# Designs tried in a protein design chat: miniprotein binders against q8wxe9r568to878. Part 10

Target 1, 311 residues: q8wxe9r568to878
Amino acid sequence: EEEITVDVRDEFSGIVSKGDNQILQHHVLTRIHILSFLSGLAECRLGLNDILVKGNEIVLRQDIMPTTTTKWIKLHECRFHGCVDEDVFHNSRVILFNPLDACRFELMRFRTVFAEKTLPFTLRTATSVNGAEVEVQSWLRMSTGFSANRDPLTQVPCENVMIRYPVPSEWVKNFRRESVLGEKSLKAKVNRGASFGSTSVSGSEPVMRVTLGTAKYEHAFNSIVWRINRLPDKNSASGHPHCFFCHLELGSDREVPSRFANHVNVEFSMPTTSASKASVRSISVEDKTDVRKWVNYSAHYSYQVALGSIW
Key: E = the ipSAE of ESMFold2; O = the ipSAE of OpenDDE; V2 = 0.75 times the mean of E and O plus 0.25 times the DockQ between their complexes.

## First folded at step 6 (miniprotein)

Design Mn1
Fold by ESMFold2-Fast, scan of step 6:
Structure Mn1 (fold): chain B 311 residues (1-311), chain A 80 residues (1-80)
Amino acid sequence: as target 1 above (311 residues)
Amino acid sequence: SGEVKTKTVKLYVEGMDSPEDAKKIEEALSKLPGVESVEVTLEDGTVYVIYDPSKTSPMEILKAIEEAGFRVFLVSVEEK
């Protein structure tokens, strides 16, 4: 059977403010992948909600795809696979291409802007330093200003949420966990009593608590990582924030940096959504009318939440 | 350069569809203290503003464009 699948993936990156997560800097990279099973020569045309063709688009009814937005967007820095006729695009904004046989490939990428005023949730973080003690607390709330959150019945989840708190290299020793049985044995020996002439050391295992998900030090990221499988959860509807708490007792105030971290990293995915509102308006295959057409959307978010005053 | 203490902010302005719109944005931004230069590209809706961060900020630049009647997004800020 004749079919073509278009995958539209947005990648959001940026920096947001400490308190209300106002977007301070951002970019959105959109990638469009094609997978087709088409017989013979298959010259294809793809139509996007490109602002430069607004009011001038001409498409056959059979080629019109279901709309996901009424918005028209600007496409910046378009880059194409070699199968695209770039001269046609530059002259008419038509994405004309001959797809690769039966393999998924990136047809094009371009930069856009974030189509929402707010991110799907906000993360507020407070740090407290008292001598050699450091405490970090975060509060996560779903944003009612994000369009996909407005109707609980049609709400799209944030999946595989990862919030990373960078840990200074000096503190890594306080988080290290090993399968070394001798370490537990050494702790047991120390518990037998005070050593003559030993200096006292201040330092205990970090206390990490979360009200949702899990939190632990992950060396791969040099960070404490708070992981939440899906947002919103059953308690998000009550309006109460999800919380992360970490308490560290360092051996000396000399081990406390002047700033715990300048930022917290947030990363998650949203299926069936678009950060850019990039939308496939039409798909046509020359000399073919009975073609099955599929469009899938997804968005991946990766950004920094500033912990200090930025502006 | 070493003597210039400026930053460049890149913005995307929605609804900037004519030379008249571009001029309106340029005029609104030129009134802000600390704005050194403004470059507008109608084709892709981008605006570059070179500014003195001791006299103004990206937030004030965004506010000036919004008060002029346009929706605006901050794309990036480049030091120096």
Scores: ipSAE 0.000, ipTM 0.112, lowest interface PAE 21.9, mean pLDDT 77

Design N1a
Fold by ESMFold2-Fast, scan of step 6:
Structure N1a (fold): chain B 311 residues (1-311), chain A 103 residues (1-103)
Amino acid sequence: as target 1 above (311 residues)
Amino acid sequence: SPREEELKAFQELAKALEKAEGLPGEVKTKTVELKVEGMDSPEDAMKILAALAKLPGVESVRVFLEDGTVYVIYDPSKTSPEEIIKAIEEAGFKAELVSVEEK
């Protein structure tokens, strides 16, 4: 009956370089949500791997949470729910709170630095504009430099991957007038590589091909959206890239095409991982010994990849 | 305040340890479990934490005051259970090795 769940969610945002996806600018925001079912007025204490208390950790054995990292991190710009005693935190770094009963709420948020050297995968994109013709090609590779990718047996997936290519408003009419074509989904073949099992009308209608997942224009995002349910693809050979290809013919050679895009937007989630390496070290509930304690981690990534403009 | 002075001291120790060892998340670690005698107060536990924070290769310390147990997460390339025990003993306590686990 007595239980408390702590959800630690990281949000990575940033800008990465064209070729090797070097991190040029980033923010990591950590949000901690609580959901508790505790009798009476329960006073709780949360212990994080806060660098400012490194080397002075005193806890009861029952309050210890499983270790997820050896790293200690700096918490920047901490903001708290009204149930947290901020004076206690200011003076001692202790997160002391009385949780809302049976209601999921955000206990606190803070900023950290990204704990990895690389992102989970790289996306290289080349764009060519010649008169009324535009071509976009992307190559996606899993990064071996990302810690969760080092061991295939313990690898954590990137889920609901969305790669968005912004479409200039002048080109939107070309997508809306496209007729329904007899096309089939495209899939990479483990031992053969890319396969294209569709046809397209010649002329100004867009040609979009992917080796994994699906791609189409989505008006909600004003973008061509490449969707991949899960990376790495368990049915694909190790190390081969996943590819996106798009060809647009915008009409007569007298029409001057606009710049396609300055960047590509990439978004995905990773369960049971942390971008910040924020870790719950202890959970205490005053005067209660039989409390069930749960901690869940997740990271959401949303960033821009710069585009190349030359063939 | 006394608490702020104490916290500042530990912040300085943590910064020195981090600079000496690099980022903790990049190291392969082990955990040693120790039984410590003479630890009768939170102040005693703080002395043990301070002693271990100065030792290169120590990444994390957890103290269970009531049953005299101390867990140390360390980098085996930079320190050992023997050096950890020595640091605790130099701080005025008696420590005994219970177990070592790779983690």
Scores: ipSAE 0.000, ipTM 0.205, lowest interface PAE 17.7, mean pLDDT 76

Design N1b
Fold by ESMFold2-Fast, scan of step 6:
Structure N1b (fold): chain B 311 residues (1-311), chain A 100 residues (1-100)
Amino acid sequence: as target 1 above (311 residues)
Amino acid sequence: SPREEELKAFQELAKALEKAGLPGKTKTVELKVEGMDSPEDAMKILAALAKLPGVESVRVFLEDGTVYVIYDPSKTSPEEIIKAIEEAGFKAELVSVEEK
């Protein structure tokens, strides 16, 4: 059977301000992957919503792909797989290629400008140090300014949300015995604390609490990791804010580092969305008219939110 | 002090929220809360206030027993904020209200 699948994947990275989460700097990288099952030597043509072809697009009706955007975008720093005829791209902006048989490969990548003014949610984090006591508090709210959040009937979720609070090396010993929250973590912590003893006596065990998801210290990231499977919460139609609270007692105020992590790391995915507004406008296969054509979109976000210094 | 630096940061947040889309719509209330002695208590207060319409941001200071709330006065009031804290099992007293 004749079939071609185009996966358009956006990667957002950047830094946002403390408090209002205004985008201070950002990068959007789009990768287009192809997986095709086509007989013979198949020459394919891919058309994007490239601003340089606006008003001059020539596409057969049968090759037009569905799209929800009317936006035309600038493609920066285009890089192509060796199967792409770059001369054709420079002359006509058409991506002409002979795909690899039955294997998924990256056809091209390029950079764009982020299409939104805000991110899907805001994270406000406060840190407080009083002697040997440290508190970290976060307030998470869905952003109504983000386009995918405006209509609750068509809202697309943020999935596998991971918020990482870097733990200074001086505090790692305090988190050795407190890596899991809740009733299960309380039982496990008590049993493990009793059996392990201490290699260094320093303060009490840290307390981490969240109103949604789970939070625990994860050594692989050298961070407290707040995990939320889905935002907005399926059980909260009103989009109520979600909170993280952490309290720890250090053995002495000398354990407070002169510099703390200046940022909290946020990472999540949004299926069927685009951070770039890149859109596949057409797909054609030479000498074939009954090809099954699929286009999938996804966006992955990974950025830093400013966090107050501890002094 | 660390408390004063954090309060200043919270006051700057109120100004940032006004700039971002709530021009002249937010007020900050300072409350003294009795019975808030643990991180669990702090979380109960945060959770109760997060559910209250019109509450934009909350900062809890466990050691001093103080709570700061940035809110939209067209949707809630200091009286409703105090009521939410009291329904969560604590006693709250109004210290100050500022229109920043």
Scores: ipSAE 0.456, ipTM 0.792, lowest interface PAE 2.7, mean pLDDT 80

Design N1c
Fold by ESMFold2-Fast, scan of step 6:
Structure N1c (fold): chain B 311 residues (1-311), chain A 103 residues (1-103)
Amino acid sequence: as target 1 above (311 residues)
Amino acid sequence: SPREEYLKAWQELAKALEKAEGLPGEVKTKTVELKVEGMDSPADAMKILLALAKLPGVESVRVFLEDGTVYVIYDPSKTSPEEIIKAIEEAGFKAELVSVEEK
């Protein structure tokens, strides 16, 4: 009956270097949403692992929430819903609010510094252009430097991984043909000779191959999209890289733009893991002792991997 | 219990901080345990926390509303249990010294 759910969602965005994927620019935004079903006018207090209140907590045993981290973090640029008493927060760092009943709403947002040295995996990409031929190859490896990857038994998966390679509009005509190819089909096409000197061979359909997941041109993104449902798989967990390979033959070297691609876009979600290390330490509801309390965590990553100069 | 785990973790954190600083006898902290009367709500606990946070030399404050217990880690060169009690009393509560431990 009486219940409150706190949803903590992190969004990582940034730019990483070609090759070793060092973080060049980053932003971590945390949004906290509340959904409550509480009788009467309920005054609530939320306690985070805010470094400014480290060791200065006011708690009842019943209000203590299971923690996901021992870290204390700095909250930057806090912004609050109108139901939060901001004067109380500025004076004491207490998040005091009267929630909208039966309505999911964003209680607050803030920015933090990414706590990890590396992202969950690295993507190394090599691009070559030779006349009218374009070749792209990427290698994906799980990062041993990412904390959630250190113990396979406690590992949190990267889900719905989407790696997008932007395709110039001039090349879209080459992808109107059926371009989704299996590994065996790609071997057969790679072994074909293209020396017949006909225009039907020139500008042939792209050759694409992946060792995990699927890859195809998706017009909605104007990109070749490599999709992987979950990482790591058995091979990735053992340290083996996964590969994306694409070879296309344009009708003429004049069809290769001078600025074809500057980056590859990488996007995925990690359930139950926090990029910010934000943790709910306590939830209290004044004048109520038998309240059901839940906290959910999720992180969404969306960043660019620089390709550098390819001309 | 959660309270005992919090107290242990808090004390271990204080000891780790002293060890990391590696400077014995300079800024050594003490912990005082107080019993506070009149603290019946989170709002009362907040008044106590704010009064203590403003006191020079107070490093950390832990308030347990259910049993009226307050723990304060402080720098004995900047403040004392007597000044800490006075701050709580000026905030409108009664405080009694239970124990003082040197780390």
Scores: ipSAE 0.000, ipTM 0.160, lowest interface PAE 18.9, mean pLDDT 75

Design N1d
Fold by ESMFold2-Fast, scan of step 6:
Structure N1d (fold): chain B 311 residues (1-311), chain A 101 residues (1-101)
Amino acid sequence: as target 1 above (311 residues)
Amino acid sequence: SPREEELKAFQEIAKALEKLGDPNVKTKTVELKVEGMDSPEDAMKILAALLKLPGVESVRVFLEDGTVYVIYDPSKTSPEEIIKAIEEAGFKAELVSVEEK
């Protein structure tokens, strides 16, 4: 019955360069959620790897939590739920709170810097416009520079990968829409009925092909969406690149903007990892001796790959 | 020509890939003519087989005219090994050209 769960979720946002995916700008937002089932009025204390307490922390052995990092980090722009005693934090850096029982709530959030030099994979995209024809090609390669990718035995997957290619509003008419009952037929045509690298003169349906996952136009995002359930692919050799190909024939040259798009959107999650290297060092519950303590880490990545003004 | 513009875009990706690795890596582009590639499924088989080959950086397939461009590291693979990979996948390939880039 006496149990507390701490969920540490990192949200990476940023812009990376066209060719080499250098991080041009980024933000890492860390959110900490609490879910507790504790009897009575429970006063809790949370300790993070806050650089300001490095060398000065005093923690009872029973309150120490397993850590995935030896790094100490700077916490920027800390914001707290009303149950946190902010005066205690400002004076001692201790996160002191009385949790909402049986309710998952956000205890706090703060900003950090990204702890890695590179992202888990790189995405290269080439776009060509020739008359009424538009072609988009992307190559995805896992990055050996990302620390979690260096050891295949301990590698953490990128899950629910979405690579979104914004479609200009002028081109939306080329993605056929059918009644609710006909939508499965349209999706089937897009996913497997189209020719790889082939188009017709009639302003036919876009040709979309991928070597891993699926690709189709999704109106909810106003984009062509390349979806991959899990990277790296278990059936592919280490370092093997994955490809996306799209060929679109428009009705006339007048329907083509001077630039296809400024960026490609990439989004995915990594379970049991931290982008910030934020770590829960200790959890204590006042006047409780046998509390079950759980800490879960996850990172969500959402960023733009710049295509440059010359695409 | 449209093909020349496609090849330039393809080669630009090879340059970008080199920036992430060893600055001493020099890539080459080989152009192949492939027979037996009659469907999108065939094109994907060729693409998948080539991308698994060590030293292959990028592959571009033109289904309509049966051409395949491969950007590769000549210290790790060769046009002969690339052709062999296509043949082991069930197709016939012949060398058209090799250029630096």
Scores: ipSAE 0.000, ipTM 0.241, lowest interface PAE 18.1, mean pLDDT 75

Design P1a
Fold by ESMFold2-Fast, scan of step 6:
Order: sequence, then C-alpha cells, then structure tokens
Structure P1a (fold): chain B 311 residues (1-311), chain A 97 residues (1-97)
Amino acid sequence: as target 1 above (311 residues)
Amino acid sequence: SGVESVRVFLEDGTVYVIYDPSKTSPEEIIKAIEEAGFKAELVSVEDGTVELKVEGMDSPEDAMKILAALAKLKGDPELEKLAEALKQFAEREKKRS
C-alpha cells in the first residue's frame, strides 16, 4: 500500500497584556512530522505556502493538496532532518527528501509570525489585597476576533485548557489540603468596577470556585490550576464570561509577600487549526501516482498573561 | 498606539510587527525604530503585518532597544512593569535561534 501522512503542529508561546490580552511578544514554532508506507526507495517533495516560491510553483494536479488558507508565509530558521537535501532547499526552496519508511519522524521545523491578531479567548484578572486578605478573580471570554471563532458552524474548540496561578512559596502551607470544585451551572455576573470585600475569618484555608471546569492547588506546578476540558461550552453562546475566584485569608498582613507572581500561565490545544497558517500545498512521490496522502494540523498554545504590579 | 505585537529575528536582521492600520502605519513603525538608533527598510506589508529589515541589530541588547521602542508606540501605561519579562523573552528567543 502506498501512503504518506504529514502532521503539521504549531507551538505558540508568548506574553500578552493585562486586561485585553494584546499580544506583546510571541513565538510560533512549526514542526512537520512524516509517517510513510511506500514501496521501494521513494523520493518525496513537500510544497508549503512559502512566500519565496509564490508565483514559481510547478506541481502536477495529482500532487495538489486541499488548501487551508490563501496566505503565503515567511519561513524563518528552517532546520531539517538528515534525509532532506538542504542544498536543493537553499538553491530552489524545494523540500526534497527520502523518508524513513514505517517510522514517524520530524522532517523539519521553522519559525513564523502568529497569523491572528488575537488569541482564541481573553483572560482578565484582578487581584485585591486588603490587610491579610488576598482575592484573585479571572474572567474568561471567547474572542470574536479570532478567525476560527467567527463562524459558529466551523468553530474549533480549545481543548484541555489549563490556567495556572503561581502561588508564593510562603503560601504553600495554606494549600496543603486539596480543595476541588467540580463543574457547576452557576452563572457569573460581571460587576464592572466592583471591589472585593473582606472577611472576619483569619488564617483559614483558601476558598476557590469556578463557573466552569475545576480548580485546585497542584504542587507539580506550584500553582492553583483552573482546568476546562473544552471551550466554548454551551453557555459561552450567551456572551457571559466564565469566572475563577480565589479568596485567601493570611494569618496577618505581614504574610503578604513583597514578591508575588506577575503572570498567569495559559495553556491549551486546538485540533485541525494552525497558528502559523502554514499549509501543505503539494505532496509528490517520485514515479508513483496511486499514493494516499493525508495532512493533519494542530496548534498548541502556551503563554503568559501579564498582571503587572499588584501592590 | 496601534502596535499589537512585535517579533524580532536576530539571525535574519528582521522585525515583524502586527498593527492596527487605522491607528498606525509602516512609516510610523519605521520612524520609531530609527529614533531608537537603527535603520529600517520595508520588506513586505500584509493585512495588518509589516516586515522590516533592520541594520545595526546584531545583539540581544539591540533587540531589546527595538522591542522597547515599538512597545512605547503601543501606548501601554503598564509597559515598564513588563520590561523584565520582555527582556527575558528576548534572551530566550536568542538562545532558540
């Protein structure tokens, strides 16, 4: 059987602003993996939407792959597996290779610019300190500016969402007991400009609640971790944000640290999407016409949401 | 105001800027880089993204100056609070290159 599978995986990393989550700095790394089952010794050619070959593509109809974008992108810092003829690439931008049969391997990687102006959702976080009382609240909303969110019929989910709030080392003793909140049908009402109240209970264990997913302290990350299996959920269609709330009463106001986390870490994956807009335009196999060709796309996002000064 | 994100490629000597065309322009972005002490030439413009070739950018310190200049163009009052994160991001980026 003649078959070749190309997996295109994007990894987004960066820093976004407090509040509106404007992208301040970013990095997109694309990795392309090949898995082939081809008879004999097969020479293959991979065609990408490389801006430097725009208008100079020469491909056979049988080798053309369905397009995922009309964009042409610049490939930075291309690095190749040893099976790729790098001289051919430098001279003509052609990705020419002899695949390792029946072995999944990374053919190449490169860096690009993030193709979207916004991330799939925004996370706004407010932190309040009143004496020995510390409160953290986050509001999560799906972004209508992200291309995969524009059409509900073609919307792709964010999966395995993990939002981590770093806990100062001096507070770890307050999280020694696990507190888990399951998914609840509580609706969150955003009160613009609202301030946090104080409590009369001193030195008690932390209170955490979420309107979607679960939240608990996870020692492996030294963080409170808010986990959501899938976004958007059914309630996201109403336009209301999903909320995380944490209330911590320290033994005294002297236990409030002079150094607190200035970031919230956000991590999730999106199947069948691309952060780079890298697209496989063609797959050619020398002297073979009956080759089954598959292309899969996925994107993983891992970034910091800036909090700035808390005091 | 109007700059949304900045990406610096030290090995290529290039800078990519995502911006709002209604608030700023490639010309203003080039001016900001030049005011920071570098020469910038337009390489390409796509919808809301500009690619620039920058002369005199050959160290992480130079990259930080360019990032700071473009961050000021964003008009964000919280930028100074993020200076350390931006510096560390630029250093990490240099090591990955």
Scores: ipSAE 0.000, ipTM 0.140, lowest interface PAE 21.3, mean pLDDT 75

Design P1b (at its last look DockQ between E and O 0.35; V2 from the best seeds 0.00; counts 0 for: pae E 3.2 > 1.5, pTM E .760 < .8, other shape alone 4.633 > 2.5)
Fold by ESMFold2-Fast, scan of step 6:
Structure P1b (fold): chain B 311 residues (1-311), chain A 96 residues (1-96)
Amino acid sequence: as target 1 above (311 residues)
Amino acid sequence: SGVESVRVFLEDGTVYVIYDPSKTSPEEIIKAIEEAGFKAELVSVEDGTVELKVEGMDSPEDAMKILAALAKLGDPELEKLAEALKQFAEREKKRS
């Protein structure tokens, strides 16, 4: 009956280097959504691990939420829903609000810095052009130590991984329904030195091979899309890289641009984690004692990996 | 100033203070609370941290008075926070 749910969602965006995936530019945006079912007048107070209130909290013990981190963070560029008393926040750092009952809404958003040194995995990509033939190869390796305080073999999962290779508009004609039949997933252990060669499965049709997941041209993204449901793979504790290979035969060397693409796009989600290390420390509802309180964390990553031409 | 941080728990009437023993003492902390109109009893003390049971702390306004009194024994940043929280409590009272 009396219930409030707080969803903390981080959105990481940025640009990383082609080799070691060093973070060159990044933005972390945190959005906090509320969904409540509260009777009567329901003035709520939310407490975050805001460094400006470190050690100076005034909280009833029953309002304290389980902590997900010992870190205190700086909140930048805070923006609030109209139900928040913004003057109270600016003067006391208290997030005071009257929620929209039975309606999921965004209470606030703010920016932070990325709390880790490295992303969950690195992606290295090599492109080669020989006449009218184009080959793209990628190697994906899980980063050791990304999820602090976890066994490297049981690192927090990356879900719904999508790696997109933009396809020049002039190559789209080579990705027709028939070319989908040439796609294959490889379930063998592949070292970086292993070559898939220029083996064509069907004449001039594109060849796409992956060691994990699936790969195909997806018109909605105007890209070749490599999809992996979950990383790290439960059966790949060996540390071998996951590989993607694509071979294209164009009708003329004049259809080859000076470079395949400037970047590869990477997207994935990490449930129950935070890129910002933002944490809900307390939730209280004025004059209510039996309120069921839920806090959910998720992080979505969307970034570009720079590509280097080898010619 | 010797007080580094203060946490106030209204429901169980407790106050936790982290302090620099070279600049202040549990006795000075208790005295400050009592001068603010409350009765404080020492529950535990461990190097640099004191836990107190405070009588007469029945409302957020009372908690703000205690925080303000202890902030006077701390750095200007702590005093600014206490002042902001006091202003918030006063606005709440006017709203009610």
Scores: ipSAE 0.006, ipTM 0.303, lowest interface PAE 10.5, mean pLDDT 75
Fold by ESMFold2, look of step 7:
Structure P1b (fold): chain B 311 residues (1-311), chain A 96 residues (1-96)
Amino acid sequence: as target 1 above (311 residues)
Amino acid sequence: SGVESVRVFLEDGTVYVIYDPSKTSPEEIIKAIEEAGFKAELVSVEDGTVELKVEGMDSPEDAMKILAALAKLGDPELEKLAEALKQFAEREKKRS
């Protein structure tokens, strides 16, 4: 069966401020990949929500692809695979190409801007270094407004969330000792009027605690990594933050730096949505009416959240 | 001036136009299509959008002529796009 699949992948990168998570710098790189199984030398056209086109189009109804976005986007620094007629694009904004057969390839890439005012969640982190005592605490709160590009009623989760806390090389040995099998991840009770709830077992003091997911030191990143499979969590009370806590006591003969790392790294994916709201409005295949047409969206976020010794 | 965007459906000659009612009208839009050599029938008008049925549009090149004619009622940026689409349509004609 003949078909063509268009994969639209956004990659958000940036820097956000501590505390209020104001976006200080961001870049979105959008890559469009094609996988097609078409007989003959099929000539294809791809229609995007390009602001320079702004709905000025000549279409067949069969070529129209569903999308929920009403935004028009500006395409910066477009780069194309050799199968795209670049002169046609620069003169008419038509993306005209002859796809590679049965081979997934990058049709084009371009830069855009982040389409929303806020990120899918916010992260507040407090750190302190007092003598040989190091403490790190984080509060994660969900934001609203992230729906699928194809269905406005579907809220899109954040998947495979990683929050990485860089660890100075001087402290690595302490985390190796604390990564012994049996480390426990606990849900903490959060009450109104409390900044952070904790549960203790008589006679013990955990090194790391989380209310959701897991946390451990990972040598591959030289960081403590807080991993959450999916946000929002189905059983958590609305409005309450998800928390991370770490307490570390360094040896008396070890030098303690006056500053923890200046940032926390956040990384996650969102399926079925885009960070830029780049969308495919149409897919045309010359002289064919039996082609199955698929559009997939995904977004990957990787950014730094500033932090300091106080806030 | 006043035409903001144009969508042309190849299979049946349906044309949707978004326009600024303070700058142009459905009558001016129909006139532009007729001056390009096609017959236009008004189907509906809704708050800055007009739907037309165009007779005599038999090819993609005809659709490009209609788009180009309506782009002359728009901003200079839209007119540039329309002229580029005419050149693209002429290229497609030679390839057929």
Scores: ipSAE 0.269, ipTM 0.707, lowest interface PAE 3.2, mean pLDDT 78
Fold by OpenDDE base, look of step 7:
Structure P1b (fold): chain B 311 residues (1-311), chain A 96 residues (1-96)
Amino acid sequence: as target 1 above (311 residues)
Amino acid sequence: SGVESVRVFLEDGTVYVIYDPSKTSPEEIIKAIEEAGFKAELVSVEDGTVELKVEGMDSPEDAMKILAALAKLGDPELEKLAEALKQFAEREKKRS
C-alpha cells in the first residue's frame, strides 16, 4: 500500500518578560518531515499556505488536503533537502521533490513570525528571601488572547507542560529526604482548592505545593520541575490561576546565594502548528491516484520567563 | 472565514474554480467561459466564495482559451486565476 506522511512541526523559542509575559525575543522554526512508501520513481509536490502561492493554487482535487486555517504565512530562510528542485521553487514556489523511499527525512525548514500576540498561558513567579528562608510562588493563567483558547469547542491544549525552577546546587540536599530505603526526592502535595497566600508555614522541612500536576526536584535539570499533563485543565474553573508554592528553610543565611536563577524555563507541546500556522494545502504524487496521504501537525515551545524578585 | 484565494483544481477533465465574487459575478464568469466554448455552472456559494465547475478543458489550448476569456473581465482576482491556469497549461504541455 502506497502512502506518504507529512509531519509539520513548529519549534518556538524565546524570552518572555516577568510581568505581562510579553515576548521579548522569539524564534519560530518549522520543519517538514516526509515518510513515503511509493513504488518506483514518484515525483511529489507539496503545497503550503505560502502567501506567495496565494491565488495561484492549481491542484488535482484528489491532492487537496483538508485545512482548517485560512491563514497565509510568509516563509523566511527556506532550506531544502537535496531531493527538492530548488530552481522550481524559486521560479514558481512549488515544492517539487523525489522522496527517499521508506526513510523519514527532513524535506525542508523555514522560519516565520510568531502567529499569535500572546503565548497560550502566562506565568508569574515571585521569589522572596528572608534570612535563611526562601519562598517561590508561581501563578499560571490561560491567555484569552491566544486564538486556540477562545473557543472551548476548538480549543487546542498545551501538553506535557514543564516549568523548571533552577536550584542552586547547595540547596539540593534540602530536597532529599534520607529514608531508610534510600534518598527520596521531596514531592509536592497537590491541593486543588488551595489559594497559596499564607506565609505561615512553621515547619523546618521543605514544603512544596501545587494546585495541579506534580512538582519535584529533578537532577537531570538541576531544577524543581512542575509538570502538568494538559492545559487547560478540564476540571478547573476558567479564570482561576494554577499555583506552585515552595518554601525552603536553609541552614543559614550564608547558604543563600547572592545570585540565584533569575529565570524560569517553560516547555510544552501542542498538537497543531500553533506558532507558525503552517499548513499543508495539497500533496501530489505523480501518476498515482491511490496514495494514502497523511499530515501531522505539532508545535514545541521552549522559552524563559524572567523572575520577579521581592527583596 | 472564506477562502481568501483563487483556487483551481482539476477532476476528471473538469476544472473547478473557487474565487471571491465581490467584483465579478458568477453569472458574468459563466457567460465569459461559455462564450469561449466551454460549459460552466455554479457549484456552490459559501463563506464569501464561489465555486464554479468548468467542463471541457482537456488540453493546454483549452486552458488558454479560458484564460483569455477570464482576462477580458478585468478583475484582478481573475487575473490571478488566469495566471494559475496558464501555469497549469504550461505544466500539461511539458507532460505531453
Scores: ipSAE 0.222, ipTM 0.668, lowest interface PAE 1.6, mean pLDDT 85
ESMFold2 (binder alone), look of step 7: mean pLDDT 71; pTM 0.604

